VH-VL binders against o27280. Designs and how they scored, part 454

Target 1, 266 residues: o27280
Amino acid sequence: MDSMNVPEVLEIKRIVEESESVKTFIFSWDFRREVRPGQFVMVWDFRDEKPMSVSLIDPVRSEIGISIRRVGEFTDRVHGLSEGDLLGIRGPYGRGFELMGRDILLVGGGIGMAPLAALADEATARGMRVDALVAARTADELLFLDRLEAAGVNISTCTDDGSCGFKGFAHERLLTLEENHDMAAVCGPEPMMFQVMRILDERDVPAQLSLERYMKCAVGICGQCCLDDTGFRVCAEGPVFWSQELSRVREFGRYRRDPAGRRVPW
Below, E stands for the ipSAE of ESMFold2; O stands for the ipSAE of OpenDDE; V2 stands for 0.75 times the mean of E and O plus 0.25 times the DockQ between their complexes.

## First folded at step 19 (VH-VL)

Design Bg17 (framework fv_bamlanivimab; at its last look DockQ between E and O 0.93; V2 from the best seeds 0.86)
Fold by OpenDDE, look of step 19:
Structure Bg17 (fold): chain C 266 residues (1-266), chain A 119 residues (1-119), chain B 107 residues (1-107)
Amino acid sequence: as target 1 above (266 residues)
Amino acid sequence: QVQLVQSGAEVKKPGSSVKVSCKASGGTLRSYGISWVRQAPGQGLEWMGRIIPRTGRANYAQKFQGRVTITADKSTSTAYMELSSLRSEDTAVYYCARDDQYEGNFDPWGQGTAVTVSS
Amino acid sequence: DIQMTQSPSSLSASVGDRVTITCRASQSISSYLSWYQQKPGKAPKLLIYAASSLQSGVPSRFSGSGSGTDFTLTITSLQPEDFATYYCQQSDDTPRTFGQGTKVEIK
């Protein structure tokens, strides 16, 4: 327990190139420290630290995968690393997804598919029927399709430019799908998640959504990731929330706070 | 279902270069890679290198480093393997194969390209 | 580099026989092990991946087992079309490496 908050220096075993902007880093993991889909880890490159979702959980091989999208200076440095290089990893933190029922719907956008890919593996291993709606701006940005397909997931794709699957946004594609599920898990751009949640609520489908916020401590102390009006800490009470919980969060789908604590519109 | 079709047999002189193509059809490679594996007459299989067409990044076996270049053209779904400074020992059948980045297995395989290096 | 050693190099068997081929890695490769079948003049064909997962379309008479350093390919009842050379391949580390092969011949 004491080691949870101290970064463990781990060697990058393998790197999977998911897309031009996304890489998955594979590490050996001691599963005496349990990790669940939807939880996150803090990745330390010995200069800065950022929260990242776990996208692969393999207890049999004693490995985890962390998918990272290149978006800034920190991730640029990490993407420059090679197999055999070192990173600091501490965690896991936060509340992960819960699985229930027989049929589950996954709705993911961009890098938001990372935790959902891990969830898909768990769900399929449990014998659940998994449908996944995978969204991206373009075909080349669609993530984890091969993994999902290999796991037996029924995939539907949508792209902004129509280069693959349905031309349009995830919530628009969802409206064309009439099938109901026992549960849904959602992760992606917050405006997407907001629209998807509304549709799922109208259909009376229980939904869990994974939020992304700026996190500093990851242990619920600094308050940097607090959600307005509720006081929910994304790192402690989340990042996975039920739709009923998010219905109480005024800022959801509307704005977020930047590292300086200022409101930034989506 | 994805199929890989390679270019035809080549006969080369020592010191020359050979470039073999591998075209994917019947689907997209998505996030899969393309590995190149060769097999000398009556010998086993030898991995040469891999490219991820989606990103264009390639890595090579140390034995061939500096002598082999693997490239890909996404617009034509074609991968290429160029081997320079050919020697008689490079006489072999060269295969391309779809490479699963997670599992590391190869499926499907191209039909192979025979390369003969002789003076 | 990880060395892969197959045993035996060759064997003779009859139709209906149980055939077992082993592969040993010079270091632990977890379950990153695949088995291939190759017939003369043809490309290798994937049979087993992840040490024990049967590739789609492959007959159930083929099975793989093992983890770490020792792996086994088993054919429960050899069929006429199974006479070929078999290779193991590790995918735990780069470079990818193959066993030397096992030739299954008609007795």
Scores: ipSAE 0.909, ipTM 0.946, lowest interface PAE 0.5, mean pLDDT 95
Fold by ESMFold2, look of step 19:
Structure Bg17 (fold): chain C 266 residues (1-266), chain A 119 residues (1-119), chain B 107 residues (1-107)
Amino acid sequence: as target 1 above (266 residues)
Amino acid sequence: QVQLVQSGAEVKKPGSSVKVSCKASGGTLRSYGISWVRQAPGQGLEWMGRIIPRTGRANYAQKFQGRVTITADKSTSTAYMELSSLRSEDTAVYYCARDDQYEGNFDPWGQGTAVTVSS
Amino acid sequence: DIQMTQSPSSLSASVGDRVTITCRASQSISSYLSWYQQKPGKAPKLLIYAASSLQSGVPSRFSGSGSGTDFTLTITSLQPEDFATYYCQQSDDTPRTFGQGTKVEIK
């Protein structure tokens, strides 16, 4: 691929309503352009372009799914589209998740479950045992539970308001889960990811975390996706990083726990 | 796990309406839809429409557009299908079914509600 | 609308027989195809989804195959409880549509 791609205009084949605020847009996809869980695409609505999570990778049906949460003008416009409407897609870009061992833990918050749903499908297809901790503010915002269950994933849920599963934050639930995983994959709000990473590092569990930053070129030339103190470009060296790579990044998850376990504000 | 229980059989006059309920129990619907499918005596299966209870959005087969209304009450995990301006050819068993948005298959089904339209 | 055509419309078979039912879609539906079993007075029961995936709790003597426009349901050793009507259903496009049914009767 060249250093800069032009978006391909694709028709929306199907829209899945995941929640009141999240939709998955499904497109036909030519898998000569391979897609790996954890890679991203740039979605172009003919006015603006944003990086979006790939949540479904289906080479058998030649389909991909892109999950988008309604959070602003761009995503509001995209959520207003119908099946048959057009979007520009360029990519995929970035470094995806690497699977290792036989037992994987997924920890996802909100829309962060999107790339982890794709990873879960691949992991279960390889015969791995998959445990997922799915976090949201409320029960109605827990994503992909039905897909994960159908794939044979063992699901634990937590909600801020306690409406489903454990009442509290993902890292609090994680402290009560079994510690027998070969690796973990984490995606969600950065404060959550920081707390989860600290616990997994203490438990000596290899962890990969997926970050988001503003992107323009997506191929590493514009500098818009850089992490402040390492020069890592999220679009080129990430978006998936190993926890040891992120431990060198001061801006990452400024929230921390002191030695007494007390949450220090970020 | 999830079971769908429908309201009982009804006998209606032409020109009237019928409203059939479908209650989910033994689990939550999460992002699943509820579809309505009918079967006239001795005939095959005909999809009427569906609702996604989590979002409240419904869509209908063109044949029933304007006569069918499908609604849901998330707090009671109950979906409703109302068919108006009934005719004798609307005599059928009406099923609700949990609808997978990705695959589009139906599982489980409700037990069915017989609706007879006669003068 | 995508029209689904099943063949045969009925068949007679004995316990132990291999039974094959076909379903043709009027356009490609990829693998968005499900099979259901229905007994008199009962709701349909899902057997196969995604053309070839066996639903949980369904005996392994049932299998599905095909993609695109042509699909097959096979029962490799017919049992007494398998005498029923079978329907295919596409979910590639709205409205969802069913085949006309195939009645499997005891010979």
Scores: ipSAE 0.770, ipTM 0.880, lowest interface PAE 1.0, mean pLDDT 89
ESMFold2 (binder alone), look of step 19: mean pLDDT 92; pTM 0.947

Design Bg18 (framework fv_bamlanivimab; at its last look DockQ between E and O 0.95; V2 from the best seeds 0.86)
Fold by ESMFold2, look of step 19:
Structure Bg18 (fold): chain C 266 residues (1-266), chain A 119 residues (1-119), chain B 107 residues (1-107)
Amino acid sequence: as target 1 above (266 residues)
Amino acid sequence: QVQLVQSGAEVKKPGSSVKVSCKASGGTFRNYGISWVRQAPGQGLEWMGRIIPRTGRANYAQKFQGRVTITADKSTSTAYMELSSLRSEDTAVYYCARDDQYEGHFDPWGQGTAVTVSS
Amino acid sequence: DIQMTQSPSSLSASVGDRVTITCRASQSINNYLSWYQQKPGKAPKLLIYAASSLQSGVPSRFSGSGSGTDFTLTITSLQPEDFATYYCQQSDDTPRTFGQGTKVEIK
């Protein structure tokens, strides 16, 4: 088997501090292994392995960036690393975003902006007009604003606490935005994505949404990343799905599953 | 347009300290860094260190570790550089600059603060 | 520390001249290279980043090239406002380091 199924040990070249809780780890990468926005990698810290989104794809420099939010023991250990330290990376895996048309809307919540930042770079490089709705709980957790501005993206912000931009939820802000996009890409908390998907469907805007599920194998064998009603495996048939594919999934946006596969409320 | 405005010129005695401020106007730091760069009379540019105001984390050139402290106050959009145990060789113009964390270039720069260390 | 060596240290030129200055890194820095212009009594001004990307608001007569260890700043037609000192700077590693500068003077 090729190196995609076994972690390659790579040196952390640079760490970008995106917020108090989010860091981007930059690695040298051989782009004979192509990477598309919306794909993910498995990050191995020599104890445990977790899926993480690629947020920077730079073939010119032969670099990728992987953005990681500090949320538990694994991510605490990774956040404690320094430049020069080693991590195992396997992948990329999954289906990435597909660009279409001339005008794209990005809707991202929290760390969900990571794969959308990579997509924004590609979309602007193709000459597309890019609007981004960037959502977070607070102003200090709004991610990638400087990168998006530098890329020429038109940014709207919303925060739960109103500390920056519109006070409220992403879908509420979306109702007040322009409706003339050729497509949308959405990534964030599943309740947010469900509400955003409904609005985009009503507007007849083709939408792709990136989902997260528990993953073990990342190659579609173990079944741990399955969606309830369809048997879709997020690691193999996703993580990016068209809104029409998700319309058939009862669990989307309504509950989540723990590592044992049990339904739990959001 | 973001501008960086520094505190005024200072004359100091050897062995003392200086603290230079750098205030952002027309915007906020967001997740940019603030770097400090000095230039002795007739000399080139020398990077001293950087802070990420959003996180409060700083790092320093080895030459200045132990003598320089860089801090930031997010509520006032102001960064500070304090250099202690001053010597005549520390006579320089001290600049702050907004530091892009991905690219590592500096834009914009503050206007500079002249610090003269003499008896 | 990555050492950055500029050449020449100074040059004299006339308005309209083509000027090139070079910058050499002591090890590969990919394209993590920026160029600055500094006029007497003023802060440096960013001209070029990522070796060849022109900063917004900088005239197109400025260009940069190179990758790895050898880099060049070119001014294709000098203007009166271009007489200044120019610095290269690497950002591949910490500490950030600058070249010693190239002073461009009127002939």
Scores: ipSAE 0.756, ipTM 0.889, lowest interface PAE 1.3, mean pLDDT 89
Fold by OpenDDE, look of step 19:
Structure Bg18 (fold): chain C 266 residues (1-266), chain A 119 residues (1-119), chain B 107 residues (1-107)
Amino acid sequence: as target 1 above (266 residues)
Amino acid sequence: QVQLVQSGAEVKKPGSSVKVSCKASGGTFRNYGISWVRQAPGQGLEWMGRIIPRTGRANYAQKFQGRVTITADKSTSTAYMELSSLRSEDTAVYYCARDDQYEGHFDPWGQGTAVTVSS
Amino acid sequence: DIQMTQSPSSLSASVGDRVTITCRASQSINNYLSWYQQKPGKAPKLLIYAASSLQSGVPSRFSGSGSGTDFTLTITSLQPEDFATYYCQQSDDTPRTFGQGTKVEIK
């Protein structure tokens, strides 16, 4: 439990089925190794390794949860696992969210709600008032609603198809909400985050946003997750950034680098 | 507030099958599971299995594997438990309950369905 | 499977009495323990979850404690409506398992 860079082989204690495409894998965790909402771990299935957000942090039970969306070969294999099976976990890595003030707004889209769910738990435990705007394409893709409600979070939903809550995108729903908060935490599709950040900046609401980039080393060495014009490494200086920091990042909301280093649009 | 309403009492012959329904009213299952628990006369509670209606995936207690099938229809917010090859020992009240995937406790419960197996 | 053992199987008490029911797991279940109340002809009702969290709407005279293998349900002052059978249930592992129940009767 000393080296954070060596994968520990852990048994999957439980699996929560969040949606048809998302599962949360729960592991026993030695909290001598601290973990914060917004940080990520590298998940190793003994063939490949991918960064994943921590969506559950429970020091009382000595457990963490990692939410994984099924999007490719690696995640297909992981989704085929059962309770009792093994995975390699190393980390945690990166900069997590900071909490300040009394009232916090969470804006999440799809799997982006994973780190925000963990943040919600911490915020509510601290006695903060938490409002969450949860977005997804459809009602069946909305994540963590039950957990959030159980934690005392005030939830607003929006779906692309209008199957639940506001019909439209997160930034459109946000425009209809007039209340200001002490801070905001945002995570989801980058185009969503870009629009949400603009609104929050206009309202002078301090905001933190969690970015997703292709990562290899997770320790700030390989440079695969570097952001153009700033040299920010998402794995080291992020993945959580303040809006002021992202305002300096030219590529934010516009494009990303693929594994070959080529620009690809969102 | 969500309530679970089950189908009515059943009287069955040995070797036959019974299918009990559990409908959520006042809301949907959302991402909760539905567990089935039975209670023989004068006995304790026995967990049979669970389904996550959102995904359609079900898990069963080993004792009932191969004999019980749990299904759900999201469009009608209804879960079903079918038990085949009925025996006299299957005489019991069968309950459905909302199952929290994280905590694992059951709330709320259906009103129960009495199933009597007799020749 | 995890076995849950309740003690006692039955007890007699009077209104106003302090009642304590224990539940022991065959292995550690952390705090994944719930308590239910069941009255004759009725479905069980959740009282406590996560070993010590009081379910909404449940009177404060009910409390739960414990972690690991040993758990306790306490009723500080028994009321007439509290005469019932109580069950513990573990949710740490599948299959979910219940204690055998404790019947609280009128003395």
Scores: ipSAE 0.906, ipTM 0.946, lowest interface PAE 0.6, mean pLDDT 95
ESMFold2 (binder alone), look of step 19: mean pLDDT 92; pTM 0.947

Design Bg19 (framework fv_bamlanivimab; at its last look DockQ between E and O 0.94; V2 from the best seeds 0.79)
Fold by ESMFold2, look of step 19:
Structure Bg19 (fold): chain C 266 residues (1-266), chain A 119 residues (1-119), chain B 107 residues (1-107)
Amino acid sequence: as target 1 above (266 residues)
Amino acid sequence: QVQLVQSGAEVKKPGSSVKVSCKASGGTFRVYGISWVRQAPGQGLEWMGRIIPRTGRANYAQKFQGRVTITADKSTSTAYMELSSLRSEDTAVYYCARDDQYEGHFDPWGQGTAVTVSS
Amino acid sequence: DIQMTQSPSSLSASVGDRVTITCRASQSINNYLSWYQQKPGKAPKLLIYAASSLQSGVPSRFSGSGSGTDFTLTITSLQPEDFATYYCQQSDDTPRTFGQGTKVEIK
């Protein structure tokens, strides 16, 4: 594991176009550096460095995939790269998802489906029954549907505009789903995750939620990813937290912090 | 249970163009590509290019670059392949096929469109 | 472009025979290899992907093996409906390329 804190420069082997705004970048990977679903990597474009979730973990082919949504100048530059171009990757970092029981529910919003796609592959490989609720604003923004179907995942969709599946929000669709799951894994916009967590808690379904916070060091030293009231560092004690851990965090779902530490409403 | 249904056979003159359609039914174009593969009489299979309907991005085999244009219309779930400056060597059956972006295999295939180029 | 070479180009066999078709890539393609069956006048049909994964609805008498540059398709007990032409296809790189085909004929 000697190189985990220093970026390794890797060639982009393949680019999968997941949507107009999301691409998956596939790299050859030495699995002596173990990777678990829900862990993240820091992606370095030789100018800036951002955390990104691993969406594909394939030890047989010695490949990993990193799914990146175009959302700003860093991700615009990365989306402009071609196969054969270079990126720096350091990690993996953080605590990944834990699988338990035989029936799992995945609830993902937008790019939050990326770590859940990796988890779905692992869960189905273990013989678990996997249901996924995949949410987006429109049908064209629903991610990983074909990959999930191929893995044997039972998919429910919702879109804000009703263009595919249930018209409405993920938590509204969740109320209409079967309640027979041993656990849930949730990743997406924090307001969505908060609403979904409340429903799952009321149903006594153990839930793990993956959080995003500002990160600089990714190894727990700088404190930039710290959660109010608990001192939890998203990069070290998370990004995946159990719902009971998050119930002690007053900021969750209510506000975020900018790089200067100032409270900013969601 | 996706099915790909192609337009009917064509007879064309050298120097003209042909446009073949490929309509998906029983499913939707999601993140899969639509590839075009041709087969001359008694010959093997040759990949021409593909489009990702969701994004509109197409790419082509070098041999066909400049002569082939592949497009898609999401509202009708239909992909099109147009081959210009036809020659007798372009006489072939033209197939469309759903192209898996991760694995790169083709499944399902359209029924094929025979194109004959003769004077 | 990655060249795919199949052997043999044709073979004759009887119902019940075990047949093996080989495919060699000009460079390593890991397990990015698929096999197709094509009958005259019909579109190809996917049999095997990822070198050894059997497509849904394909009989278990078909199997694939290999990695890197050398791959095989095996039919363990040839049936009357298996007389066809078989193609391998690599998907490690663009353009996607096919072997030249192996015609399996009845004796």
Scores: ipSAE 0.621, ipTM 0.818, lowest interface PAE 2.0, mean pLDDT 88
Fold by OpenDDE, look of step 19:
Structure Bg19 (fold): chain C 266 residues (1-266), chain A 119 residues (1-119), chain B 107 residues (1-107)
Amino acid sequence: as target 1 above (266 residues)
Amino acid sequence: QVQLVQSGAEVKKPGSSVKVSCKASGGTFRVYGISWVRQAPGQGLEWMGRIIPRTGRANYAQKFQGRVTITADKSTSTAYMELSSLRSEDTAVYYCARDDQYEGHFDPWGQGTAVTVSS
Amino acid sequence: DIQMTQSPSSLSASVGDRVTITCRASQSINNYLSWYQQKPGKAPKLLIYAASSLQSGVPSRFSGSGSGTDFTLTITSLQPEDFATYYCQQSDDTPRTFGQGTKVEIK
């Protein structure tokens, strides 16, 4: 699979404007190369390279979607691109989500909803009952609601400012929901995921969580995405982890490593 | 359920401008776009352009570039289409429609606004 | 621009008839094809999207098929309320384009 590590130059087929800060870039994809929800790709704009979650997987149309949040110089350049422009894509990499049971709960915050949107599509296609708790700071930052609804997902929203749904954080909203699920998938700000995981553990709900770390090689060699104190590499053993695995990770919900390897609090 | 309600019929002189409104009721725009499609008497459907109200970004058909402006007000859930330098050929029913950015189909549609351009 | 060509431009049929309308794209549009029904003085109504997905609330007698360049709308048993003009529309590229329409008239 050496070809997997060589970026393919792909044309942006379509751009979906998800919010003021988030765009989804759609590409034609050869599905001889399998991709799973929760896996990521390395996006190359011919100057820099960054890991991005796959938010759309459509084998029927032979397309994938990559959702990118505008947060810095690289993403500023990418957000300036138009349909027909080119990007380099290599991957997919990492461990994706596993589906089990009949009822699944998705808990997502901000751009964390990207991999969960793809997971929702797969779960609903399999005939699973999907509930999604979608969180954001404001109503205008809630992502993928229309896609989720179209897929038959039962959505609950929460916003920090109360502009849509429950006023508060995802873990607070989760506490008000008494229904248990066969499994949960979680992705968003790490402090959110930490709180959500604790609640799910108390409820004995198996949970998978997708982590974000500074990543360079994406192939488990450079060690930039290693987690204290387990040595888990987010790009190789993750980015999706079971709650039992994360319980062993001291830094989870507390801090991360910056590009220089220094501890940076969340 | 979302409904689109458009402004009333317009009669305009050649060279003037017309601005048609499209208000969403029963919901919000969310991530959906609003497309404008016109239909001349006895003719087919013609796409003019689209706006994403959430972001305010608009895209236009080349035929109408420089002559059409599509805007939206999120606070009132209303989209607008302004067509300038009107000609007799612009006589048509103008529709707004909600469009899915992923699928690209239109649903629902406004009831249409008749615009007549005559001397 | 992608050109959409419908066939036929018009047809006459009776209640209970099977009706088939075709739409051809000038280039492949995958399954980004929608069908609309329009009655006189009314706005178009979505029937089918993604080439074969039936819109909620639309009778099951309507169906769509096809991919790439050739698409078909089928009405298995024409009802009195089905006499109208039908349009296909591609959403693979901008600008969005429509077929010229097919008028289904009563025989």
Scores: ipSAE 0.861, ipTM 0.922, lowest interface PAE 0.6, mean pLDDT 95
ESMFold2 (binder alone), look of step 19: mean pLDDT 92; pTM 0.946

